# Designs tried in a protein design chat: VH-VL binders against UPF0304 protein MJECS11. Part 23

Target 1, 168 residues: UPF0304 protein MJECS11, of Methanocaldococcus jannaschii (q60310)
Amino acid sequence: MLSKIERLILANQYKILKILENTSEYDEIIKILEEGYEIFYDEILGHIFDELPESEGQFVLDILSFYDIVVEPYKQKNPNDHEIINHPYSYFKGFDGNSETKYMAFVRFLIEDQKKFSFVAKYAKKTDNFNSHFPMLDKYRKMVELWESKYNKKYDLKREEILDILNA
Key: E = the ipSAE of ESMFold2; O = the ipSAE of OpenDDE; V2 = 0.75 times the mean of E and O plus 0.25 times the DockQ between their complexes.

## First folded at step 15 (VH-VL; framework fv_prolgolimab)

Design t2 (from q1 with heavy chain S33W; at its last look DockQ between E and O 0.19; V2 from the best seeds 0.00; counts 0 for: pae O 5.3 > 2, placed apart)
Fold by OpenDDE, look of step 15:
Structure t2 (fold): chain C 168 residues (1-168), chain A 119 residues (1-119), chain B 106 residues (1-106)
Amino acid sequence: as target 1 above (168 residues)
Amino acid sequence: QVQLVQSGGGLVQPGGSLRLSCAASGFTFSDYWMYWVRQVPGKGLEWVSAISYSGRSTYYADSVKGRFAISRVNAKNTMYLQMNSLRAEDTAVYYCATEYEDFYYMDVWGQGTLVTVSS
Amino acid sequence: QPVLTQPLSVSVALGQTARITCGGNNIGSKSVHWYQQKPGQAPVLVIYRDSNRPSGIPERFSGSNSGNTATLTISRAQAGDEADYYCQVWDSYTYVFGTGTKLTVL
């Protein structure tokens, strides 16, 4: 449910768009907002997703940073370390598009839109654009937790420390 | 095998327009960001514009914002730079560039094309 | 609108080590890339993300980045290394190149 103030603000914004675009396509939306027909709000707000809390955003940044700054550079410098290279979690797989959609979307935003985490970005096409098709939250949380608690979230990790985190 | 081939450019009067083209081959064009970088003869490199994979997102240097338009047609493996309201200070060699191998930064460059704005 | 400052020129004797700096406020927190450009040619990426070499770039080329200074190091300088070198960063959807350094091999 939207408050009257929220409806007024949104209605005014659409009125502005109407003027700017010289169109009548927003008239119905304006009327829905002014009259308060809540049943049609999804047509207006459907593309506005629930917030990803700051802590969850930071978590995603952390796990991506771990892979981008720690794991990927290590693999590049140590291509013969087959234990790390072939480790099941040696590369970022993304998040589950079914149950972890917000996280997956945020990853895609960071990589595709902001062009961040380039070392991880190379796996986009190999991971169905970071849709792991398998829940990964718990695994990543354990990794980040261990990285923080045991290794003080440092980036200059030793091989055994990297492996320890991957095995979390 | 990976290659960017540029075309367009030339001499134009101030206030005029030019369109540059950059044809890509040897890689999946739609999977990579593309860039325009220019260089005044004898001077340094200046980033001009960037465009995302799909072309949905475009970015411009302040010096060209509102005058230049970057676009791409992925089906044609081609990127464009529409240059309007050209000024003398826009005179430069323009390079198109992309990231290719594992998203390396600007690791593939076109041969460059000279744009001269003069009355 | 970060500004990347490079020395105008650096000279190095054949076989010696050249160091080209790129200064910027807190540049150590950014990824710095380096390009080599020879006369009449397009730039060539020689270092990406501070210290990584693209395929085909000799091991003589290395990079570091910390604090307010990134450094491109060219060991065992060869005549063919004579060129202009540019550092570059990305920040807030802006791509910024350094002012450029002309490397002369003596």
Scores: ipSAE 0.021, ipTM 0.598, lowest interface PAE 5.3, mean pLDDT 93
Fold by ESMFold2, look of step 15:
Structure t2 (fold): chain C 168 residues (1-168), chain A 119 residues (1-119), chain B 106 residues (1-106)
Amino acid sequence: as target 1 above (168 residues)
Amino acid sequence: QVQLVQSGGGLVQPGGSLRLSCAASGFTFSDYWMYWVRQVPGKGLEWVSAISYSGRSTYYADSVKGRFAISRVNAKNTMYLQMNSLRAEDTAVYYCATEYEDFYYMDVWGQGTLVTVSS
Amino acid sequence: QPVLTQPLSVSVALGQTARITCGGNNIGSKSVHWYQQKPGQAPVLVIYRDSNRPSGIPERFSGSNSGNTATLTISRAQAGDEADYYCQVWDSYTYVFGTGTKLTVL
């Protein structure tokens, strides 16, 4: 559902684009918006996804921050700590591209577009660009909840504290 | 044998353009980040640019941002540096390099290519 | 960008121990890597992650990193060790090189 004002604004934007690009390709979209053919709004909005809730966005930032600020720098300074290096959750694996798509897309945006989380970014090839191919939400929530409740989300974690979170 | 072989370089006038090439062999090129590092004759090493394994992400030193463009063609095992609006201070030996054994240090380097920007 | 300061030159007598420093604010919390560069050649990695040697680097090359100083140590210096040496850290998608040190073996 678009309000009449929203439809007017969008129709005017497409009219501007039509002139700037000297094209007729927007003529149908303009009619759909002006005349209110709701059944076709998905063709116009098909690339506009539902919001990622603020709390879920913060959760993704938290798990990325844990790996980028805590785990990966620890591993660089302690390359012979094989219990942590070879831990099943030693690196950020991403999210399941099938069932956790919006989380995976947000990770890709943070790394590729915003150029954040530079240590985590190095795992893009190994993780199929952060598509874990299996659900990770429950594991990451346990890790972040333990990090918050037991360690107050501090970054200056000792070895045993890191391992405790990885084992959550 | 893991190798990076560079080509291109030479003398160019200020404001001119030049494209450097870095051909990889002996490893799966598409798995690796690639880098350009330059060295003004008689001076130290300066990082110039980086490109992710897929080419989706590119990074530049402030001194070259907007003038240089790093790219790669994974099917050809080749990385490029397009240098535009060249200045006298861009005169340097340019090296390509990669992180082969592990990240965060460069253990495989090309042989270097001299670029001279002079009237 | 962080600045990694090295002495311009270091001299060592043949067979003696050379130490090349790399100064940076809290550099001990970072991993420091070292490169050797001979005239007309590309740099060669000699130490990675503070103190590890790549294959083919003799054990007389060693490294340490604590506080504000990382140090490359070359024991039993040989004429072939005469070169420029650079320290390096990685930060936020970028490589940061030290200012470089010319090692002269007397």
Scores: ipSAE 0.599, ipTM 0.836, lowest interface PAE 2.0, mean pLDDT 93
ESMFold2 (binder alone), look of step 15: mean pLDDT 89; pTM 0.898

Design t3 (from q2 with heavy chain S52W; at its last look DockQ between E and O 0.03; V2 from the best seeds 0.00; counts 0 for: pae O 9.1 > 2, placed apart)
Fold by ESMFold2, look of step 15:
Structure t3 (fold): chain C 168 residues (1-168), chain A 119 residues (1-119), chain B 106 residues (1-106)
Amino acid sequence: as target 1 above (168 residues)
Amino acid sequence: QVQLVQSGGGLVQPGGSLRLSCAASGFTFSDYSMYWVRQVPGKGLEWVSAIWYSGRSTYYADSVKGRFAISRVNAKNTMYLQMNSLRAEDTAVYYCATEYEDWYYMDVWGQGTLVTVSS
Amino acid sequence: QPVLTQPLSVSVALGQTARITCGGNNIGSKSVHWYQQKPGQAPVLVIYRDSNRPSGIPERFSGSNSGNTATLTISRAQAGDEADYYCQVWDSYTYVFGTGTKLTVL
């Protein structure tokens, strides 16, 4: 439910857009907002998602940083370490597009729009643009929690420490 | 045979524009990111721009940001470099190149295309 | 952007060993690649990831990378090895090339 003030503001914004774009496209939306047809509000707001909490955003940054700063550079220098190279979690797989949509969308934003995590970004094709098609949240939380609790989230991890986190 | 064939070079006035093309054959073009590297005659190699396999992400050296635009059409197996607002310091041989995923080196190069920016 | 410093030129007698250095702050923590460029030609990859040879590159080409220096080694130098050589690293979506070294085979 929108407040009367919110409806007024939105209706006025659409009236301004109508004039600037010289279009009748917004006439129905203006009427929905002014007359309060709540059943249609989702058509106006359907693309505005709830906030991703700061702690969940930091969690995504942490797992991406682990792969981008620690794992991928290690693999580039140690291409014959088959235990790590062939590990099931040797690269960042993304998040499940059906059940972890907010996390996947945030990854795509970080990589595509902000151009961060350049080592991880190379996996876009292999990972179907970071859609793992498989729930990954629980695994990544175990990895980040072990990295924090046992290794104080340091980046200069030794081989056995990397493997320990991958096996979390 | 794996090959990158370049075209589109030439002489242009300062402030002018030019488009370079890089046509690929002998490999699955849509699997690979593509790169432009330039070399001022008698000088070293300088990376210019990159475009990922899908075309969704593009990257530029600071010296060309806002003036150059890299693009690709995977259906045509072709990458392009649109060069606008050209300056004398853009005079160079331009190479296109590709890399294998995960390895961060270039092992297939085009033949080079000379671009001369001069009054 | 990091600077990869190479000597301007290196000379080697025919049949002897040439070493071309590539200096960079903590370059030993990065993967270093090497390219050969002959006059009028595009560069050719001769070493990747510090010490690996692509198919078709003679075994007399080798590489190492430790500390602040990567080194391309060409044993039993031949006249055909005379060329410009560039080291290269990748850093934050950017390719960084060394300043280049002209190898002269005497």
Scores: ipSAE 0.200, ipTM 0.690, lowest interface PAE 5.8, mean pLDDT 90
Fold by OpenDDE, look of step 15:
Structure t3 (fold): chain C 168 residues (1-168), chain A 119 residues (1-119), chain B 106 residues (1-106)
Amino acid sequence: as target 1 above (168 residues)
Amino acid sequence: QVQLVQSGGGLVQPGGSLRLSCAASGFTFSDYSMYWVRQVPGKGLEWVSAIWYSGRSTYYADSVKGRFAISRVNAKNTMYLQMNSLRAEDTAVYYCATEYEDWYYMDVWGQGTLVTVSS
Amino acid sequence: QPVLTQPLSVSVALGQTARITCGGNNIGSKSVHWYQQKPGQAPVLVIYRDSNRPSGIPERFSGSNSGNTATLTISRAQAGDEADYYCQVWDSYTYVFGTGTKLTVL
């Protein structure tokens, strides 16, 4: 699975760690990599998750931006708009922790680690830290698609445009 | 001062056509959605059509779908209502209107134009 | 698709408070707007989003919306308040007006 170059790079990294930490705890890992014992690679790489593709990352950024920049400010300025305020999707619900874990994790990273999307951050408790406990990917995709295709991904949306996207 | 000035309308036979115009002034026309609302004399208000500020989206009441066409020319600050296949029940005073704050109500109205469909 | 029901007429004595209702199924979950129309004139927005008053509209005009009923309240009624009043909501790209209420100031 790993090329010789990849194995060499990783082995050298662990050799550096060995020196820095003055330990022998990495000797077995180094040997596994140098000898190419693939059966043990999962022990080394198991905590490295599959990539979230750029397009999927951008998608998450888009949906969070929609809520943070468009929906939340609108609600703040229009507290008497009951239709929007009470809309089932008027707030960001996160992603399903069971089937959409990568997306949920990325949201948590963006909000907790990078401190982004401050207006959405307040929903952490309400959404079990952005675990929707229900698949939301399809709904958000429809919303973003409509936002892009029909409204040119503009941020200065009218009320009806916001509602249209929420109803996507 | 925000103003909507209407023109067109008049008497037409059933099956005929009319075109209404609504000229806007006093605001950035292209930033606001526009509406047509009609009222049968002595009766209530009925929404007819809406066009979004960009002109990209149009909406119609079921009673006029397929027969009426709303349009706008932002460069001319004018909105239009092309009415085809007119029926007697289309007889009404037609108002153009716009929203100033939000898209789901009408806060500026034209003076109205009478459309009479009669043989 | 929703139907907004208003009383046909409401009478109020000069200086008293008039209340015009707009009934609809779960109308409290929507934003309700109100228009005043005097004979031979175009409608004028008097309340938007349940309880907000446009500039130029007297403070005597107020609105509320909860449950199945929205209410336009006109305090200290004046002769000039005599008009037709319409409630209105937005629903699925349809603008729905109430049946209208004629307010008579006695």
Scores: ipSAE 0.012, ipTM 0.564, lowest interface PAE 9.1, mean pLDDT 91
ESMFold2 (binder alone), look of step 15: mean pLDDT 90; pTM 0.924

Design t4 (from q1 with heavy chain S33W S52W; at its last fold request DockQ between E and O 0.03; V2 from the best seeds 0.00; counts 0 for: pae O 5.3 > 2, placed apart)
Fold by ESMFold2, look of step 15:
Structure t4 (fold): chain C 168 residues (1-168), chain A 119 residues (1-119), chain B 106 residues (1-106)
Amino acid sequence: as target 1 above (168 residues)
Amino acid sequence: QVQLVQSGGGLVQPGGSLRLSCAASGFTFSDYWMYWVRQVPGKGLEWVSAIWYSGRSTYYADSVKGRFAISRVNAKNTMYLQMNSLRAEDTAVYYCATEYEDFYYMDVWGQGTLVTVSS
Amino acid sequence: QPVLTQPLSVSVALGQTARITCGGNNIGSKSVHWYQQKPGQAPVLVIYRDSNRPSGIPERFSGSNSGNTATLTISRAQAGDEADYYCQVWDSYTYVFGTGTKLTVL
């Protein structure tokens, strides 16, 4: 779980905070860390989540890039292409907030904190801030896999190639 | 009638503060992103700030970051621009605007309010 | 950040065709919008997404966008077309306006 060195570092940091803030609020945390009461570590670590694997982070970047760089600009230039504009997957819907929470949180971080994917961001209201309320991973993986295998993830896609990916 | 009505301009000395208001009517205000754009007399249009429909995220031109704060109160159908540490170069007509029919262009504008920053 | 360069002024004889340019690196890959602003008034959208007219804008107004140049064209220029004109793109959450062109109708 936590090594002795990790516990020492954390305990010393809380001791510094205790002095800087002139408070006893950290006394219990310090004792938990110094004396090694493992059952209570979740109270200290509860807001530190497991990592989103690099491959999954790249996957999210890929699907967002497809919509932000390829689909949304295409739709702006081709407002009468109703087959694409009205396609069920015409816009990035987000991820399911209940079963795909880490993916949804990463999307929100990319858009709100890093200020990326500005075309996709305009769908925030329509998508309940990118909570699709149903699983999207399988569909997005099919789309990204087709984009990679058939089109080498190029951004200069023709209409038929875009539609092919949307239909994946 | 879809309308944006502005208030709150005036004369202020350098280093002073002003708060601009933009009141919306004729549409569901909480569905729309809102913007501030300014225009120095005799000069062109300069985007100043943006705020999400919900108020959750805000954006600023580099020239005003740290000095201006955009906000909105959706229950009052009103957007605000708090302008602090004002400089002479902030002298401009300030417009509020929104993307009403579709995104990426402003098709509804307020009437403009003049802010003058001088000694 | 993108810079959209417009001529400072353009003159056109009454009844003739005016063309106002908006220059930007590869602007043809972006959607360009145009605003008309008369003295003392707020801007009014006259062209959106390169070539589309909002309702109420006369067919005399048209637009094109390719390569490094977007162009607003006003055919059969009227006295009421005398105004400032701005091109605009959306880029990374921001509105980028052109430098502005004063159209004078002679």
Scores: ipSAE 0.684, ipTM 0.869, lowest interface PAE 1.5, mean pLDDT 93
Fold by OpenDDE, look of step 16:
Structure t4 (fold): chain C 168 residues (1-168), chain A 119 residues (1-119), chain B 106 residues (1-106)
Amino acid sequence: as target 1 above (168 residues)
Amino acid sequence: QVQLVQSGGGLVQPGGSLRLSCAASGFTFSDYWMYWVRQVPGKGLEWVSAIWYSGRSTYYADSVKGRFAISRVNAKNTMYLQMNSLRAEDTAVYYCATEYEDFYYMDVWGQGTLVTVSS
Amino acid sequence: QPVLTQPLSVSVALGQTARITCGGNNIGSKSVHWYQQKPGQAPVLVIYRDSNRPSGIPERFSGSNSGNTATLTISRAQAGDEADYYCQVWDSYTYVFGTGTKLTVL
C-alpha cells in the first residue's frame, strides 16, 4: 500500500519524466498511481527491493571487515598455517542468492560499486561472485557475535582467537 | 608454460591514443585478475590498472583515471589497455601482469611495451 | 596510499651479504613482496609474502618483515645479482611499489 502522499510524489516524478523524455509511456503508470490501483504496484515497484535494515547492513560490514581486515591478512602473513588456510570458513563465501539475496546484493555493492574490502574481492570467482548457494547468514552471525562478545571486536586478533571465531 | 605476450605501443603525439594488448597462455585466463604496470625509463614501477577476472570491475591509478580503459576478452585470452589523451608523462614501458599462483603479487609479467608520447 | 621507501642504492662486495630495506608505516602488518629487475627486462618475483621464495629463486635470497621495515637479504652476492629491487604491497585495490633500490655488486 502506498499513501496518498507517496502516490502523489511518485506520480509527479513520472510526470516530470514524461516531460523530460517527451513521451506518453508513463501515462498509464501515472494513472495507476493517481487512481490507486494497488494490483499494479508491483509492476511499478518491482525493481525497488525491500530495505536492508541498518542493523543488517552493519552486520554485513562487520563480517566483511572480519574477513578483510583480520582473516585475509593473517593468511597472507602465515601461508604455512594450514589449519587456518584450509579451514572451511577461512574465506568469505558470500550469501545465498536464493534466500539471502539482499545480503548478497549488498556485498556485491560494497565490493564492486564502493570498491571496499579489497582482500575479500579476490574471492569473487571462487564464490560465484559471492553467491554461496547455501545459507550463510546464521554462520556469519555466530562469528560476528563471538567476535564482539568475546573479543571486543578487536582487529589485532591472535591466531587462536581467529580460529575460535572461524569455528563459531 | 605460463606467459604473457604484449603488443602495441609506439610513438604518439600528446593528446593521441594507443591501445596495448596482452595475450595470455598457459593458464585459465578467465580465472585471474590482470594488471598493467608502467615504468618510466630509469624510474620505478607504478601500478596503472587492474581488471576483474570477468572484466566486470576495473581499477585505475589516479594518474590515468578517465583517460585509460582496461578491458579483456576472455574468449581470446587477451587484455587491453586503451590509452587516450596521452601526455608526455605517460611515456613509459608498460607491463601486463597477473597473479597466477597467488594473490596480491604479480608472479607473471609480459615482456613490456614502450609507449613514447612526444611532439 | 602507503609509501614504501627504499634506499636509492646499495653496494655489496662479491660473496658478501646485501640487505635492502623497505620502510613503511606498520609495514610489518602487511605482506611484502620483492621483485628483481635487470636492465631491459621485466621484473621477476624473488620473494613473496615476506619470506617465501618462488621456485627457481636461489636460497641466497631471503626476506623478513616486521615493525616498519621489510628487508630483502641476498647472501653470497654474485655478479648476476646486480639489479634494481622493488618491494611491493597490496592496499585498497592498488599495488604499491617501493621507490626501488639499485644493487651494485663490487
Scores: ipSAE 0.596, ipTM 0.819, lowest interface PAE 1.0, mean pLDDT 94
ESMFold2 (binder alone), look of step 15: mean pLDDT 89; pTM 0.902
OpenDDE, look of step 15: ipSAE 0.348; ipTM 0.758
ESMFold2, look of step 16: ipSAE 0.674; ipTM 0.869
ESMFold2 (binder alone), look of step 16: mean pLDDT 89; pTM 0.908
ESMFold2, fold request of step 17: ipSAE 0.661, 0.659, 0.604; ipTM 0.869, 0.867, 0.843
ESMFold2 (binder alone), fold request of step 17: mean pLDDT 89, 88, 89; pTM 0.906, 0.895, 0.901
OpenDDE, fold request of step 17: ipSAE 0.016, 0.025, 0.024; ipTM 0.608, 0.624, 0.636

Design t5 (from q2 with heavy chain S33Y; at its last look DockQ between E and O 0.03; V2 from the best seeds 0.00; counts 0 for: pae E 2.1 > 2, placed apart)
Fold by OpenDDE, look of step 15:
Structure t5 (fold): chain C 168 residues (1-168), chain A 119 residues (1-119), chain B 106 residues (1-106)
Amino acid sequence: as target 1 above (168 residues)
Amino acid sequence: QVQLVQSGGGLVQPGGSLRLSCAASGFTFSDYYMYWVRQVPGKGLEWVSAISYSGRSTYYADSVKGRFAISRVNAKNTMYLQMNSLRAEDTAVYYCATEYEDWYYMDVWGQGTLVTVSS
Amino acid sequence: QPVLTQPLSVSVALGQTARITCGGNNIGSKSVHWYQQKPGQAPVLVIYRDSNRPSGIPERFSGSNSGNTATLTISRAQAGDEADYYCQVWDSYTYVFGTGTKLTVL
């Protein structure tokens, strides 16, 4: 649902586009917005996704930071630690493209657009561009929760601490 | 090639202060935890303090907590132990050490430095 | 908090096998490390994580850990093995050393 103010703002924006592009293609959209035909809003807003709340965004940043700053450097320094190297969660798998699309998209934005988390970036191919094809949200939440509650979100983690978090 | 070279120490009166230094070479200093371990002459080893890679986390034995402060300057490849409110029972040879692997042991040691607290 | 108990001294004849024990409550559930210290020298790591040898440590040195006892075994003892030996564990963000054992080679 859109408020009257939101509808007015959007209608005015489309009226501006109408003038700039010298077209009538926006007339129906303007009418829908002015009259408040909600059933057609999806046609207008289809390319506008639901918001990712700040807390959820921070969560994604946290889990990526854990992998990029803690796990990846450790693996690089300890290539012979096969227990960590071969641990099923020793690399960032992304999020499920089916049920966790918002998170997956945000990860892709952070890595591809903002060029952040360079050590995690190398897993783009391995993870189908960070589509885990399996729900990962709960696992990552447990990891981050343990990281924060037990280890105070410390980055200087030792092996056993890393392993403990991976096993969360 | 990996070396820890210690300096500082000496004789000090009870209640006094000393600062120990440990200079590292031959490895990427900032990638490893560092430690202080002390030994009373003729006695056993006692862990004193530990410091994380960046120095963000520090740990102390109960016997020195509140009196000693461990720190490191990674740009200088140097670790320090500031010892305040020294007591006679703090008299010992102090060793710095590093943990090359994150398994909670010391695999490289300094040469040690004697700290004597006496009136 | 844990206390690691070692025998005060152990004697071994040249060429024989020495065993130094480190006792602790449920020490077998922890990783035990061993250090050798000769007079006037800094300790040297000889065994880490129960049974692993650092580079440069002879194969004569071995370690085991189970139940309430960790053991450092020195086979074919040499005169140069005469030293103090300490076990060590990590527990609750503290590092605990054993009481130490003086090994005499006869």
Scores: ipSAE 0.571, ipTM 0.812, lowest interface PAE 0.7, mean pLDDT 94
Fold by ESMFold2, look of step 15:
Structure t5 (fold): chain C 168 residues (1-168), chain A 119 residues (1-119), chain B 106 residues (1-106)
Amino acid sequence: as target 1 above (168 residues)
Amino acid sequence: QVQLVQSGGGLVQPGGSLRLSCAASGFTFSDYYMYWVRQVPGKGLEWVSAISYSGRSTYYADSVKGRFAISRVNAKNTMYLQMNSLRAEDTAVYYCATEYEDWYYMDVWGQGTLVTVSS
Amino acid sequence: QPVLTQPLSVSVALGQTARITCGGNNIGSKSVHWYQQKPGQAPVLVIYRDSNRPSGIPERFSGSNSGNTATLTISRAQAGDEADYYCQVWDSYTYVFGTGTKLTVL
């Protein structure tokens, strides 16, 4: 799981922390790393997750931008457009917390930590903090693909163009 | 009946601190963003701060960022504004408000609380 | 950061029509809301989403928004309409209020 050089680096880091914090708290961790007790590595590394690929990050930015820049402002200006207001995909529902966890976590980071996508953010309570409880990846990919291929990802979409993307 | 009742306020010297409270009733408090808006006597309305449903996200006008801290305790139906490092220009009537009927505009306001910062 | 510019004051004769403007770059693409504030009172919403009236607001109050200008119109002005008026948009988690207009009913 960890190479010998990775274990050496981590063990040395914990030795430095032990001195800086004046504690014996790290003595067991140092021994686990130096002697290679792999069964306990999750106690050390459990908070470090695999990267979200750049292309998947961009995809999330795209679907959030579509809702935040195009759909939600349209709905605010057109509150009686019931076909769009009541559309099954009328608002960003988030991602499935069980099967799409990294996407959901990235949405929460963008909204809560970076404070972006302010129109979408209003839906946090309604959407269980953007946990859709149902897989959404395939639907959002179809929407973003249509938006790019047919409309060049422009923001000044007409009503019928918005509806076209929602129906993708 | 939806209601916001404010408390706190008063006279504080420059560099001092003060905490304002806004108690909500008549609605499910945890479903609503909460806001602070202030008004210098004889001047216009200035948005000060906002807090999300859970309190995990907070937002501030540039003029108060780093000095004011908005918070909420949903179990108590109460929002707070902790004001630190107060300056003369912070002298104002402070209102709490929320978006009750729908988002993006404030249709429920507290009665206002005067904060005076003078030496 | 967007600035919503309002005239400092507007005067209207009793029974006549008052118009209060709110200027902003491309404000017509945003939803504009209007508040009335009488001395010593909290603001009261009088128009939301450009042209809608909350319950209890007289039909004399109307609004429009296009291009770079939103307008609050008060027809058949009454003495009780004398107040400060603020336009407002919502932008990136923040409330942006106009500079405020004092309406005087003569």
Scores: ipSAE 0.539, ipTM 0.817, lowest interface PAE 2.1, mean pLDDT 93
ESMFold2 (binder alone), look of step 15: mean pLDDT 91; pTM 0.922

